# Designs tried in a protein design chat: VH-VL binders against q96cp6r367to538. Part 23

Target 1, 172 residues: q96cp6r367to538
Amino acid sequence: SGRLLINSVFHVGAERLQQMLFSDSPFLQGFLQQCKFTDVTLSPWSGDSKCHQRRVLTYTIPISNPLGPKSASVVETQTLFRRGPQAGGCVVDSEVLTQGIPYQDYFYTAHRYCILGLARNKARLRVSSEIRYRKQPWSLVKSLIEKNSWSGIEDYFHHLERELAKAEKLSL
Below, E stands for the ipSAE of ESMFold2; O stands for the ipSAE of OpenDDE; V2 stands for 0.75 times the mean of E and O plus 0.25 times the DockQ between their complexes.

## First folded at step 9 (VH-VL)

Design q18 (framework fv_narsoplimab; at its last look DockQ between E and O 0.03; V2 from the best seeds 0.00; counts 0 for: pae E 18.9 > 2, placed apart)
Fold by OpenDDE, look of step 9:
Structure q18 (fold): chain C 172 residues (1-172), chain A 122 residues (1-122), chain B 106 residues (1-106)
Amino acid sequence: as target 1 above (172 residues)
Amino acid sequence: QVTLKESGPVLVKPTETLTLTCTVSGFSLSNAYMGVSWIRQPPGKALEWLAWIFSNDYKSYRTSLKSRLTISKDTSKNQVVLTMTNMDPVDTATYYCARIDYYDSLGYLDYWGQGTLVTVSS
Amino acid sequence: QPVLTQPPSLSVSPGQTASITCSGEKLGDKYAYWYQQKPGQSPVLVMYQDSKRPSGIPERFSGSNSGNTATLTISGTQAMDEADYYCQAWDDSTVVFGGGTKLTVL
């Protein structure tokens, strides 16, 4: 039961877009700051090959739920699948584990970023998200998890889309 | 320190109503993600869940006994009350109240009262 | 109401490993909890969320849950571990206990 959250074309090359989103770029730094993320750490990309790499992000996010903590620690694992030079673009799978929140052990969120090069300075970004359950919670609890999680996820990626749109204008 | 203590009659006649009170200390019944459950155990038999009440006053009952059970709480008195109507000798058991913590999970019973033996006999 | 099935009894010698099973439909998709009850005493939580030990529970206690079976394992079983053990899971808004397993340490 995933959701497609971003499906947009940007006037930015695939390589540049990848760099913006999946490196320690000024864009990413600024974006995370806007999201009020704190204590952000980014590990270097590492892996068996250049086409398959992994990195870990850690950060603290604000929580708006009155029934939970005011903030939560997050560990995000990203796996990068690079496309060949001819195709351009990449796929990044992200698993986001939030700690310190109610029912944290029942679920995590997963996101798939697909960057497809359309032209030298044009690329499509598709982002899909889903909530994955390690264990099945009580139906009422599941509803709560879904409501809270999607609210945050949608806000995050909608914000990301907007900021990318702003950024592409500056690059022109 | 968290404590729970059951109180009520130890002898009930058939068809009468049992009223048990669980007095808690060390935590508030208004505390989010805290609840209280009642469990009984007939002599020499297994544990049987009866009902629970959460801090938000949500309640659940054992289906087979739902028509006979009522659970309520008085936060100001730190008490949870269980009533069971139409008692029968088969309802003879040790009755426990236990705290439910349902923050990290759906709820585990981490603190139990000592239990009170209720005998149903004419 | 869903049923959790446990063996009625299990015997082990001191130092041996005891494995108490709890079977239920799709139990592996849920979290299992375990309680220890000694004669004349109230139950004590010894395992939660399949494999997590509460504070004060010895490391010789461990738990697992997969498929339709949750297992409480006691390594290096001691005389003090002799007790009844109950598994527990949730069925939506209801709590379900197993029938209990009497563990005897010979």
Scores: ipSAE 0.668, ipTM 0.877, lowest interface PAE 0.8, mean pLDDT 94
Fold by ESMFold2, look of step 9:
Order: sequence, then C-alpha cells, then structure tokens
Structure q18 (fold): chain C 172 residues (1-172), chain A 122 residues (1-122), chain B 106 residues (1-106)
Amino acid sequence: as target 1 above (172 residues)
Amino acid sequence: QVTLKESGPVLVKPTETLTLTCTVSGFSLSNAYMGVSWIRQPPGKALEWLAWIFSNDYKSYRTSLKSRLTISKDTSKNQVVLTMTNMDPVDTATYYCARIDYYDSLGYLDYWGQGTLVTVSS
Amino acid sequence: QPVLTQPPSLSVSPGQTASITCSGEKLGDKYAYWYQQKPGQSPVLVMYQDSKRPSGIPERFSGSNSGNTATLTISGTQAMDEADYYCQAWDDSTVVFGGGTKLTVL
C-alpha cells in the first residue's frame, strides 16, 4: 500500500530544508500557489516539546471533475518528530482528509517526510505515502479511490521534488 | 540499551571467504531510520569503512572492495551479515559493526561493537 | 574515494592546546565528525556537525570546519585525552575516514 515518492539529496542543509517545507516559508507559499491551492491557512506548531509538535493546514485544491465540483476542501494534520532538541533532521507525518469528493468517508491519505542531514549544506529527503481506509470499500469503489488518489499524490510529490531542485540552485 | 556485537575472533586462510555477523539489540533492523555499517582497522593502522545497509535494503560499498563484499540483513534474527571473498593476509584487521541513525540525521556512527579480530594466515 | 588527510601524530604538553586538522577538497561544504579511539577500545564520537559536542564530552573539545579544512581543538589538554583521533565525512553514499592522528600528551 505504501509508495516511495521522493528519495533525493538536495544541496541544502537539513535545518533549512525543514524550514522550507514545514514553516510558513516563501518556498512553501510559492509551491502551494503553483499547485493552485487556495484559502490556505496554517496553524502554529505546538506540542509537548520542540521534538514533538503538531500543526493543522487547511486549503482548497483543484479537482479534475468534468461533471461535478472543480475544487475540494482539505484538512492536513502534520506531526513533527525529533529524537532530541539538537537532532539534525526530522520526521513529519501528515494525514490528509479531503472533503467534497466521492467516497470521502472511506479513506484519507498519509505521508511521511524524512529529512537526513548529510552535510552543512546537503540533506536527503525521503517521502512515502499510503492510502488509509476508514471503511473497507468494495472493489469498484476501491479502484476509483486508488486510481484518483495515487495520480494526485504522485503529481504533487514529483512537482515538489522539481521545485526543491530549482530552489537549491538559486542559493536559498 | 543499544548494542552491536560482531562474531568472535576468526582465523581464515588466504583465498577463503570471510563471513561476519553483527547481532544487534535495543533497536529494530526494520526501523526505517536505522542502518548498520562495517568498518575495519588493520593492526596499528587507520579505520577503513567497508559497507552499510539500511532497513530498506539500500546498500553501499567501499569502491575499491566492491567486487569482494556483500552485505545483507536478517531482521528476524536481528543480524547483519558481511561476506568478503578472496581473503589475503593484508585483510587482517579488527572488524567493527556500528549503527547509523537516520532519525538523528547526522550521518555518524553512534554505537559501535567491540570489534572482532580476523587473522588471515598462510 | 576522496581522501581526508590528517597529520599522523601530534604531541602536546598538559595544559596546552592541541589542534588536529582534517583536509579534503571542499570539506567545509560537508559536516565533519570526529572520533576518539583509545588503545584496545572502539572509537567514540567526540564531535558532530562540525562543532557540536555529544553528551559527556568535555567543553575543552571544540570544532570548526570551513573551506578545505575541519579542525578538532582540545584546549587545556589532559593526559586522558591521549588517543587516536579520526575525522569522518560522507562522500555521497560512502563513508570516508581520515588517516587518524595519534595525540600524545607528555
């Protein structure tokens, strides 16, 4: 069920990469605009410590649907983990719930971002995703959910990887 | 506690294949953030990295030794195995296994085994 | 493989400052790591991310890394600091160690 979408090294340090992806950064703002996400809100990060934090994003995404709504509302919950306050890198688990799509009550998607610092100005990003079912759909419904979800997930993360490659060349 | 332990001292004849086992405890070899590395040190000489393997079976080898080395893991036995073919007396060294923890994101070897001496004699 | 060059040995008197260098092309673009190894023992990490000390490493240990050279510095050197010291960096997917420096404290 899980798929690896990104496994790449970027010439940007782990702390900077984390800021680009997981703060309210110019990179993130620009990326979401390129994806045509609208109505974007981000809560502050909060939690037990700097090593365990959570935030919520809400936004509207475009949907390729010739017979219905052209957009859907999304709530994305991100949880950040570190093993210690000075660890170089992090893991972020994301759960994405989409409203206004067929069969929305059956599933959500989950994504794991792993950042590994390799050098002062070099880090590895791994991103994997899976579709999680709240209810087990029968085969026709499952096929539709899988096809549409994987198409969107793959496009999003391949686009993210390209934009990170562009950003590293501009000397962030 | 995190521990790594290499197989005991080994006497090997030239041309034979060396097999070393690293038994780990205190962490899971299935953990996406964990890797194990092999390093050797000839008597009185410098550390020399040999190979590593991560939980997803991603592997890397020292370029000069790549044709002689194979690394693998068995998560059910908590073991990482290194084989090195065509042993020669110059391969006499203490062989260490050590952990790489990706979640700490620093790329250092945070826990080392005690090492095992491998002697290649005529 | 890229080479990390360290001086083979360094001798200092107690209380003096020891500076152990590790040279490699554009090493300052990478994180450097340092290990201490006493006779008959496994290496122990003493510096990571160029300049950070692990828990339990005395404040007299410090590090820097810029240009082509990383440096491990021990101020107020003590007899217990006598050991071999190795630098380490990554070269893409491979691990590279320096040749090691034997620090003698007389």
Scores: ipSAE 0.000, ipTM 0.461, lowest interface PAE 18.9, mean pLDDT 85
ESMFold2 (binder alone), look of step 9: mean pLDDT 90; pTM 0.933

Design t9 (framework fv_anetumab; at its last look DockQ between E and O 0.03; V2 from the best seeds 0.00; counts 0 for: pae O 12.4 > 2, placed apart)
Fold by OpenDDE, look of step 9:
Structure t9 (fold): chain C 172 residues (1-172), chain A 121 residues (1-121), chain B 111 residues (1-111)
Amino acid sequence: as target 1 above (172 residues)
Amino acid sequence: QVELVQSGAEVKKPGESLKISCKGSGYSFTDYWIGWVRQAPGKGLEWMGIIYPGDSDTRYSPSFQGQVTISADKSISTAYLQWSSLKASDTAMYYCARGDYDFWTGYFDYWGQGTLVTVSS
Amino acid sequence: DIALTQPASVSGSPGQSITISCTGTSSDVGGYNYVSWYQQHPGKAPKLMIYDVSNRPSGVSNRFSGSKSGNTASLTISGLQAEDEADYYCSSYTSDSTYVVFGGGTKLTVL
């Protein structure tokens, strides 16, 4: 089952919020640096229409496990669904594949970003996440994957929310 | 280096309670599952259960569910196995062991030295 | 209950290769490659020799290897040495299980 990790209103317009999160913005760059992500690459958004686009992110994340590698390679695929030109906002689905972790082939994480414009300088951000399994591991193993994955996911998005809040204050 | 050090041998009578310990060191105690394995004299290994010290999530084998209690004190990196009322059939060597770290797949990579529990009248 | 069956004993001469089997009663045993092998010398704690069917922990001799076919996992010891004389246990999950099961153990004698 999925978890709702962010459900907050920011005093930033929907378009601006979208730009902050889903372009090569100073905000995103700074945020990823704070997360200690390295070797970050962003492909351009591409697609058959302006309302449906896709891009790929690659980066290296630190791993805090005492055993195994201290970093992992990540490939994140984002699909953007824009709202109509008058409505503002968007939905971004993200699939995150992490390499270098035990049984990486068994699962990946998926995130849905929902940006809804509420006013000219006001938007709601909702982020939900889930763990998706390519293979159904045994129950105990699944539980362990869940514990490990959610800790990282929650930390990431909680940090994101905090930084957005800070950015919001700076914009005021 | 990773070490699991268990409490000393116990000699008990039927009906008595007992709590034995397993102290981990050389690693992040809260990030690894700790399991308990029983081995009766001259017999094979029996998976009893495991605990995740980080949140005390505990899992038991059906054979040991309700028969023992597994717990942990992460502040001192110690796991416990306890009986409320021992039986003669509880006589065995008891091992604690560390599971795989975040993605435990059912194996134990480090073992304690074992605690011999003898229950006799 | 889930059961893993091992031969009670196996034997071999120094330099030979021997194989210990571990067969599950369920078709799900080892289905996702979660089979481990342990070596136990008399009076000692078990030692992990193989995990995830065929992976060898650091420090374990490359003479030890693991494989699986169907419901049977196998531990192979090549170039048998006197020090290999011990009890060997397999362990595994089943797909619907929330606990681990050990095999009955196999006594390996080096002749």
Scores: ipSAE 0.000, ipTM 0.546, lowest interface PAE 12.4, mean pLDDT 89
Fold by ESMFold2, look of step 9:
Structure t9 (fold): chain C 172 residues (1-172), chain A 121 residues (1-121), chain B 111 residues (1-111)
Amino acid sequence: as target 1 above (172 residues)
Amino acid sequence: QVELVQSGAEVKKPGESLKISCKGSGYSFTDYWIGWVRQAPGKGLEWMGIIYPGDSDTRYSPSFQGQVTISADKSISTAYLQWSSLKASDTAMYYCARGDYDFWTGYFDYWGQGTLVTVSS
Amino acid sequence: DIALTQPASVSGSPGQSITISCTGTSSDVGGYNYVSWYQQHPGKAPKLMIYDVSNRPSGVSNRFSGSKSGNTASLTISGLQAEDEADYYCSSYTSDSTYVVFGGGTKLTVL
């Protein structure tokens, strides 16, 4: 059911890549600004162990809506886990709930980021996504949900991949 | 094709020194951890330590800290296990094995053929 | 600093499924969440069968699977065959990622 959106190697170590994507980093701030996200807030990471933590992001995204609001509110819950405290790499599972769109109660999107350290200055990033349904819409509504959601997901992650490639070159 | 080739069997007397080798090929030697594992006759596997040849970061099991030296020569893609003074209890099969890259998570994907070390008077 | 406990032996008939357990003390936190399994035939080097609890390397039969529940990891061999007769070891690193331990090993006998 999921789609693989990024599977790339970067000349950046796994811990550095994690900081770029999952801290309040200059890279993340700049990327979200390019995406036109506003009202961005993020909670601290919390949990019993550095190997298993959670945080919540909230933000406002632009939408194309000729008859209604031009923006939507988003709540994104991220769960971080790693294989060990000193391991070079992690997995982050993200669940994204969007408010102010048609059929918002029917679905949400889920994304898995896998960072895998290949060397001290080299890491692989894999990102996969899926659409998860809470209620089953009939087929025409489902196809519209999927068409629009996949278009947005693909644009977001392809943009992210390009920005990571640019940031890698600046560090060389 | 990843390969680890170890030096040949050794027959030694107590008190003698010994250095055995493990040559890696078919991959980037400096980017992967290399570990050493002991197996005494009729016994299980025992982790001795591990080294990252890229910067010589070396970690030992508490049971072997100060008892052996693990080193590597990255110019010839070779790791070493060394004793200053062998004991009869050092009689065992010794394996080198390749760990995961960078952060090593405690597994070994490729193993050498083993070096049998026999220490007797 | 943490021992991994395995049964000394297990046995099964051809075609059966068998499970070998590997129990630590805090495997849901730290190093025991990264369990690997090795097969060793007499006179041979160990072979990696499972890593990171449940991942199977290329070239390992899908009859071998790994799982974890609480502080116990399990290796399951389905469709047991004569060539599966060997010693099996689990391993994991400690929660501070300082060093690795092996279980004591389990001798699998195919009846």
Scores: ipSAE 0.006, ipTM 0.500, lowest interface PAE 11.6, mean pLDDT 83
ESMFold2 (binder alone), look of step 9: mean pLDDT 91; pTM 0.937

## First folded at step 12 (VH-VL; framework fv_livmoniplimab)

Design w1 (at its last look DockQ between E and O 0.59; V2 from the best seeds 0.00; counts 0 for: pae E 5.3 > 2)
Fold by ESMFold2, look of step 12:
Structure w1 (fold): chain C 172 residues (1-172), chain A 123 residues (1-123), chain B 107 residues (1-107)
Amino acid sequence: as target 1 above (172 residues)
Amino acid sequence: QVQLVQPGAEVRKPGASVKVSCKASGYTFTSYYIDWVRQAPGQGLEWMGRINPSGGSTKYAQKFQGRVTMTADTSTSTVYVELSSLRSEDTAVYYCARGEYEYWYNSYTFDYWGQGTLVTVSS
Amino acid sequence: DIQMTQSPSSLSASVGDRVTITCQASQSISSYLAWYQQKPGQAPKILIYAASSLQSGVPSRFSGSGSGTSFTLTISSLEPEDAATYYCQQSYSTPYTFGQGTKVEIK
């Protein structure tokens, strides 16, 4: 029930792509700044092993709200999975909770990043997203939630894909 | 292959400012932080701050807040540190270093260093 | 600020000796610690990251251990080229701070 937002091959290795997306990297910080995210914090990755870890990001996003707050608070929880310590890739599941938006109690968004190493300097990134409902909204409310959420999700991930493409060109 | 090139020496009078360059090559400039670390003669290492070349955001050690400015020029792959209101105790070797987070442990280290710029502050 | 205290400040040892340098943090820094070697007239060079991981190209006689507040750099068999000053560095929080250094001399 999700949508595929990114399915692209980049001329960077899987380990480098993971570092760009999932550490406190210059790439990630610069990308979030371009999105106008503020108050960004990242917890350390922690967990039982290098193959199963979690971290929390918090940040403030701009919203288009003519009759109220112009920003919303976000908590994003990321869970990382790898099949082994030398696996050529990973899966990161993200759950995003936003406060300060209409119908915030009804839903949250979930995103799955899949990185697959294809060669030493080549990897595929797939990102898919879904909207998960905590309460079943009436049809008009559901349409509103989905229109606004998918617009934001598509903008974010298409921008991410463009910035990754810029970064790979500079390394080639 | 990775190189950070700095000028060898600068001399200034007390009260002046100095601007030290660090030209990066052999890697994607906007993919790594650049940090500045200084070392007074016969003394240890002191972190001054860092800059993200992708967007120009900075973080400075509190001790230097108000006197230090770091900038980056992506077109020339060069970062700069400027230190104002110089005193004799600012006499030191100023290093630029490439900073990187290790993904799994969140450790932040300096894997490549410039050769250092000796800044001498004297009357 | 997190203070990093090294011990000893200097030492003198013979080729082949096992050398141990310790570093104490004023609060827990988990494993966010690195070790650097610096020879006179040169920039520091990283030896160990994440408390115990050996940097590529560093001889295996160097090792690091510890977590929390107490950390150790060990040279299993001292070589003449190991005469240098060694620094620990925490990266748990800014400002990133270094120990005061340990000067290692060959007898």
Scores: ipSAE 0.206, ipTM 0.706, lowest interface PAE 5.3, mean pLDDT 89
Fold by OpenDDE, look of step 12:
Structure w1 (fold): chain C 172 residues (1-172), chain A 123 residues (1-123), chain B 107 residues (1-107)
Amino acid sequence: as target 1 above (172 residues)
Amino acid sequence: QVQLVQPGAEVRKPGASVKVSCKASGYTFTSYYIDWVRQAPGQGLEWMGRINPSGGSTKYAQKFQGRVTMTADTSTSTVYVELSSLRSEDTAVYYCARGEYEYWYNSYTFDYWGQGTLVTVSS
Amino acid sequence: DIQMTQSPSSLSASVGDRVTITCQASQSISSYLAWYQQKPGQAPKILIYAASSLQSGVPSRFSGSGSGTSFTLTISSLEPEDAATYYCQQSYSTPYTFGQGTKVEIK
């Protein structure tokens, strides 16, 4: 079961919004720093075409779970789908694998970013997330995974939305 | 219009430090990286590092690790590069440049440059 | 580090000539390649980004091609104002590196 976490219009063009979120932009780096992510690495985008590209992010995140490690290593794979150079809109699918946490082999999280240009300096961002299970956990374990995962995911994207709103104001 | 303004020249002795400023204007200061590139007389271009004016995070070329410090002042839209333990080989024109990611391929390029600061290291 | 090698180091050509400069990367950099023009006493100026995209305001006589490890900057018809040193630059990974430059002189 997925959740829609962001569905907002920003006074930033689709092109610029894409650059902010999906390049090694000052905005993204600053945002990740605010999230207390460390050891952040970004691979270049690569692919057989400019319309379909992939990159890998690695980073360390703080863990708030009282049980277990205080941090976890993350590998995030992003796949970018562009309509074309003039369209501005794009879709990014993200798969986030977290290591070093309880039941890490049971699940990963997936996110879909949708950027739609509405005007030259206006774009809609939609972000949906889901927890995907590699194997079916028993009910109590699943509940734990869901509770911990959604807490982090919700906080992350709510923070992202706030920061985008701030950036939007600066761009005006 | 986008502008990056640097001082004209600096003279230092070996072992000293130099701090070069780059004042940015004409755009949102915190939305773009500032990179430093130097050029020794008659030589090519050498990338020194990059700073994110938003938060002040930096990435330096390994060659300058331990000797270079980049800082940003958001109140004045100014970036600084400080190079310590100066050597004669550090004599060069030091450029600040704005880094930009192009939309389609996410290629990082320097679309605007300061006029450069000549740093001369001599006894 | 990724090494960028330009050829030739220098050339002399006449107005109207077709000029070609090549840049070789020590490893694949996909299309993460830019070309800059630098005139004496001036800062570099970007001409081409993403290997083949012309920067806004740059004359159409400039063009870039290539991908992977081999890249080319072409001036279709050399103009007097094109006398300068040209540099390629990879943006594939840090540290960003430049070619050694190609000095273009007008006969």
Scores: ipSAE 0.689, ipTM 0.893, lowest interface PAE 0.8, mean pLDDT 94
ESMFold2 (binder alone), look of step 12: mean pLDDT 93; pTM 0.945

Design w2 (at its last look DockQ between E and O 0.79; V2 from the best seeds 0.00; counts 0 for: pae E 5.4 > 2, grease 19.5 > 18.9)
Fold by OpenDDE, look of step 12:
Structure w2 (fold): chain C 172 residues (1-172), chain A 123 residues (1-123), chain B 107 residues (1-107)
Amino acid sequence: as target 1 above (172 residues)
Amino acid sequence: QVQLVQPGAEVRKPGASVKVSCKASGYTFTSYYIDWVRQAPGQGLEWMGRINPSGGSTKYAQKFQGRVTMTADTSTSTVYVELSSLRSEDTAVYYCARGEYEYWYLSYTFDYWGQGTLVTVSS
Amino acid sequence: DIQMTQSPSSLSASVGDRVTITCQASQSISSYLAWYQQKPGQAPKILIYAASSLQSGVPSRFSGSGSGTSFTLTISSLEPEDAATYYCQQSYSTPYTFGQGTKVEIK
């Protein structure tokens, strides 16, 4: 079951919004630092087509779970689908694998970013997330995974939305 | 219009330090990286590093690690590069440049440059 | 580090000539390649980004091509104001590196 976490219009063009979110932009780096992410690495986008590309992110995240490690290593794979240079919109699918946490082999999280240009300096961002299971956990384990994962995911994207809102004010 | 303004020239002795400023205007200062690129007389271009004016995070070329420090002052929209333990080989024109990721391919480029600062290291 | 090698180091051509400059990367950099023009006493100016995209305001006589490890800058019809040194630059990974430059002179 997925959740829609962001569905907002920003006074930033689709192009700029794409740059901010999916390049190694000052905005993204600043945001990740605010999230206390460390050891962040970003690969360049690559692929056989300019309209279909992939990159890999690695980083360390703090873990708030009282039981377990205080941090975890993350590998995030992003796939970018561009509509075209004139359309300005794009879709990015993200798969996030977290290592070093309880039941890491049971699940990963997936996110879909949708950027739609509405005007020259206006774009809609939609972000939906889901927990995907590689194998079915028993009920108590599933509950634990869901509780911990959604807490982190929601905090992350709510924070992102707030920071984007701040950024658009600076661009005006 | 976007502008990056640097001082004209600096003269230092070997072993000294030099700090070059780059004042940015015409755009949102914290939304773009500032990179430093130097050019020795009659030579090519050498990337030194970049700084995120938002937060001050930096990435340096390994060659300059330990000798270079980049800082940003958001109140004045100014970026600084300081190079210590100067050598004669550090004589060069030092450019600041704004880094931008283009929309389509998201490639990083330098779209605006300062006029450069000539740093001369001589005994 | 990724090494960028330009050829030729220098050339002389007449007004109206077609000029071609090549840049070779030591490893694949996809299309993360930019071309800059630098005139004496001036800072570099970007001409081409993403290997083949013309920067706004740059004359159409300039064009870029290539991907992977081999890239080309072409001036279809050389103008007197094109006398300059040209540099390729990879933005695939840090440290960003430049070619050694190609000096274009007008006969």
Scores: ipSAE 0.768, ipTM 0.910, lowest interface PAE 0.7, mean pLDDT 94
Fold by ESMFold2, look of step 12:
Structure w2 (fold): chain C 172 residues (1-172), chain A 123 residues (1-123), chain B 107 residues (1-107)
Amino acid sequence: as target 1 above (172 residues)
Amino acid sequence: QVQLVQPGAEVRKPGASVKVSCKASGYTFTSYYIDWVRQAPGQGLEWMGRINPSGGSTKYAQKFQGRVTMTADTSTSTVYVELSSLRSEDTAVYYCARGEYEYWYLSYTFDYWGQGTLVTVSS
Amino acid sequence: DIQMTQSPSSLSASVGDRVTITCQASQSISSYLAWYQQKPGQAPKILIYAASSLQSGVPSRFSGSGSGTSFTLTISSLEPEDAATYYCQQSYSTPYTFGQGTKVEIK
């Protein structure tokens, strides 16, 4: 069910990579603009511990639907876990709910980002994704959900990986 | 080694516009927001807005919406703020500052500041 | 807009004194609070971020505390170079807003 989308080392320190991906950073805003996401809202991170925080993103994505709505509303909930200052890095779990698509009540997607500091200016990013079912669809419907969802997830994360590679040179 | 350099002073009459520059060095210009904060003589600090230098996307405080414009020139690593329809109460020191989200994702802070530009609006 | 109210507006204290400045937010801002120091003719300088975290290069006599709506900056032992105006700033939501300032003088 799960797939590995990114497993790469970048010449950017773990703290900076966290800021680029998980704050309201110039990198994140530029990346979302390239994806044609609109109406982007990020809540503050909140929680009882600096090692366990949660935020909510809302945005509108374009969809390929020649006979219906051309966009869909998304709510993405991110939960951040820190392993402590010595480990250098974090884990972020994301749950993505999309409204305005076929069979939206059947599933949602989940993504896990793992950042591991390797050196002062070097970190590994792993991203894996899965489709989680709330109701079991027929086999033909499940095949459609899987095909469309994985196509979108792979495009998104492969694009993210390329943009991170471009941006790491600018941080030196 | 991070530096933000601004001109020292500008004088304008009411109703005019002013454009203040902020030249950045010592860091990756397109990786950080630049915010503008002003301070009237003897008074406190007022946030005006911010710009993403890479794409030019902006967020302005509502009280300045419609008369403030922020731009960035990545070829010179320079940000500009332009304030139009000036009034005498716009007399202030205008600071540019580099915006950074803190490592714990709890607050947005200004870690480096320009020395400020005194804009005087007088008849 | 979130209003930030500092107290006192000014104070005078002797070298070596413990100095306490408070900042009140008009609504909860969690720990999205920073403290800045400003000397005449200079730009502000950040001291404290995230309500209680000391900025790199800032002397350890400075500390911050609080969460929600009530925050405190403490100078454990006042030094002559600490004479300045101090501002709190919230970053919970735009527009980001500052307190009106607290002027600290050496007597």
Scores: ipSAE 0.164, ipTM 0.714, lowest interface PAE 5.4, mean pLDDT 88
ESMFold2 (binder alone), look of step 12: mean pLDDT 93; pTM 0.946

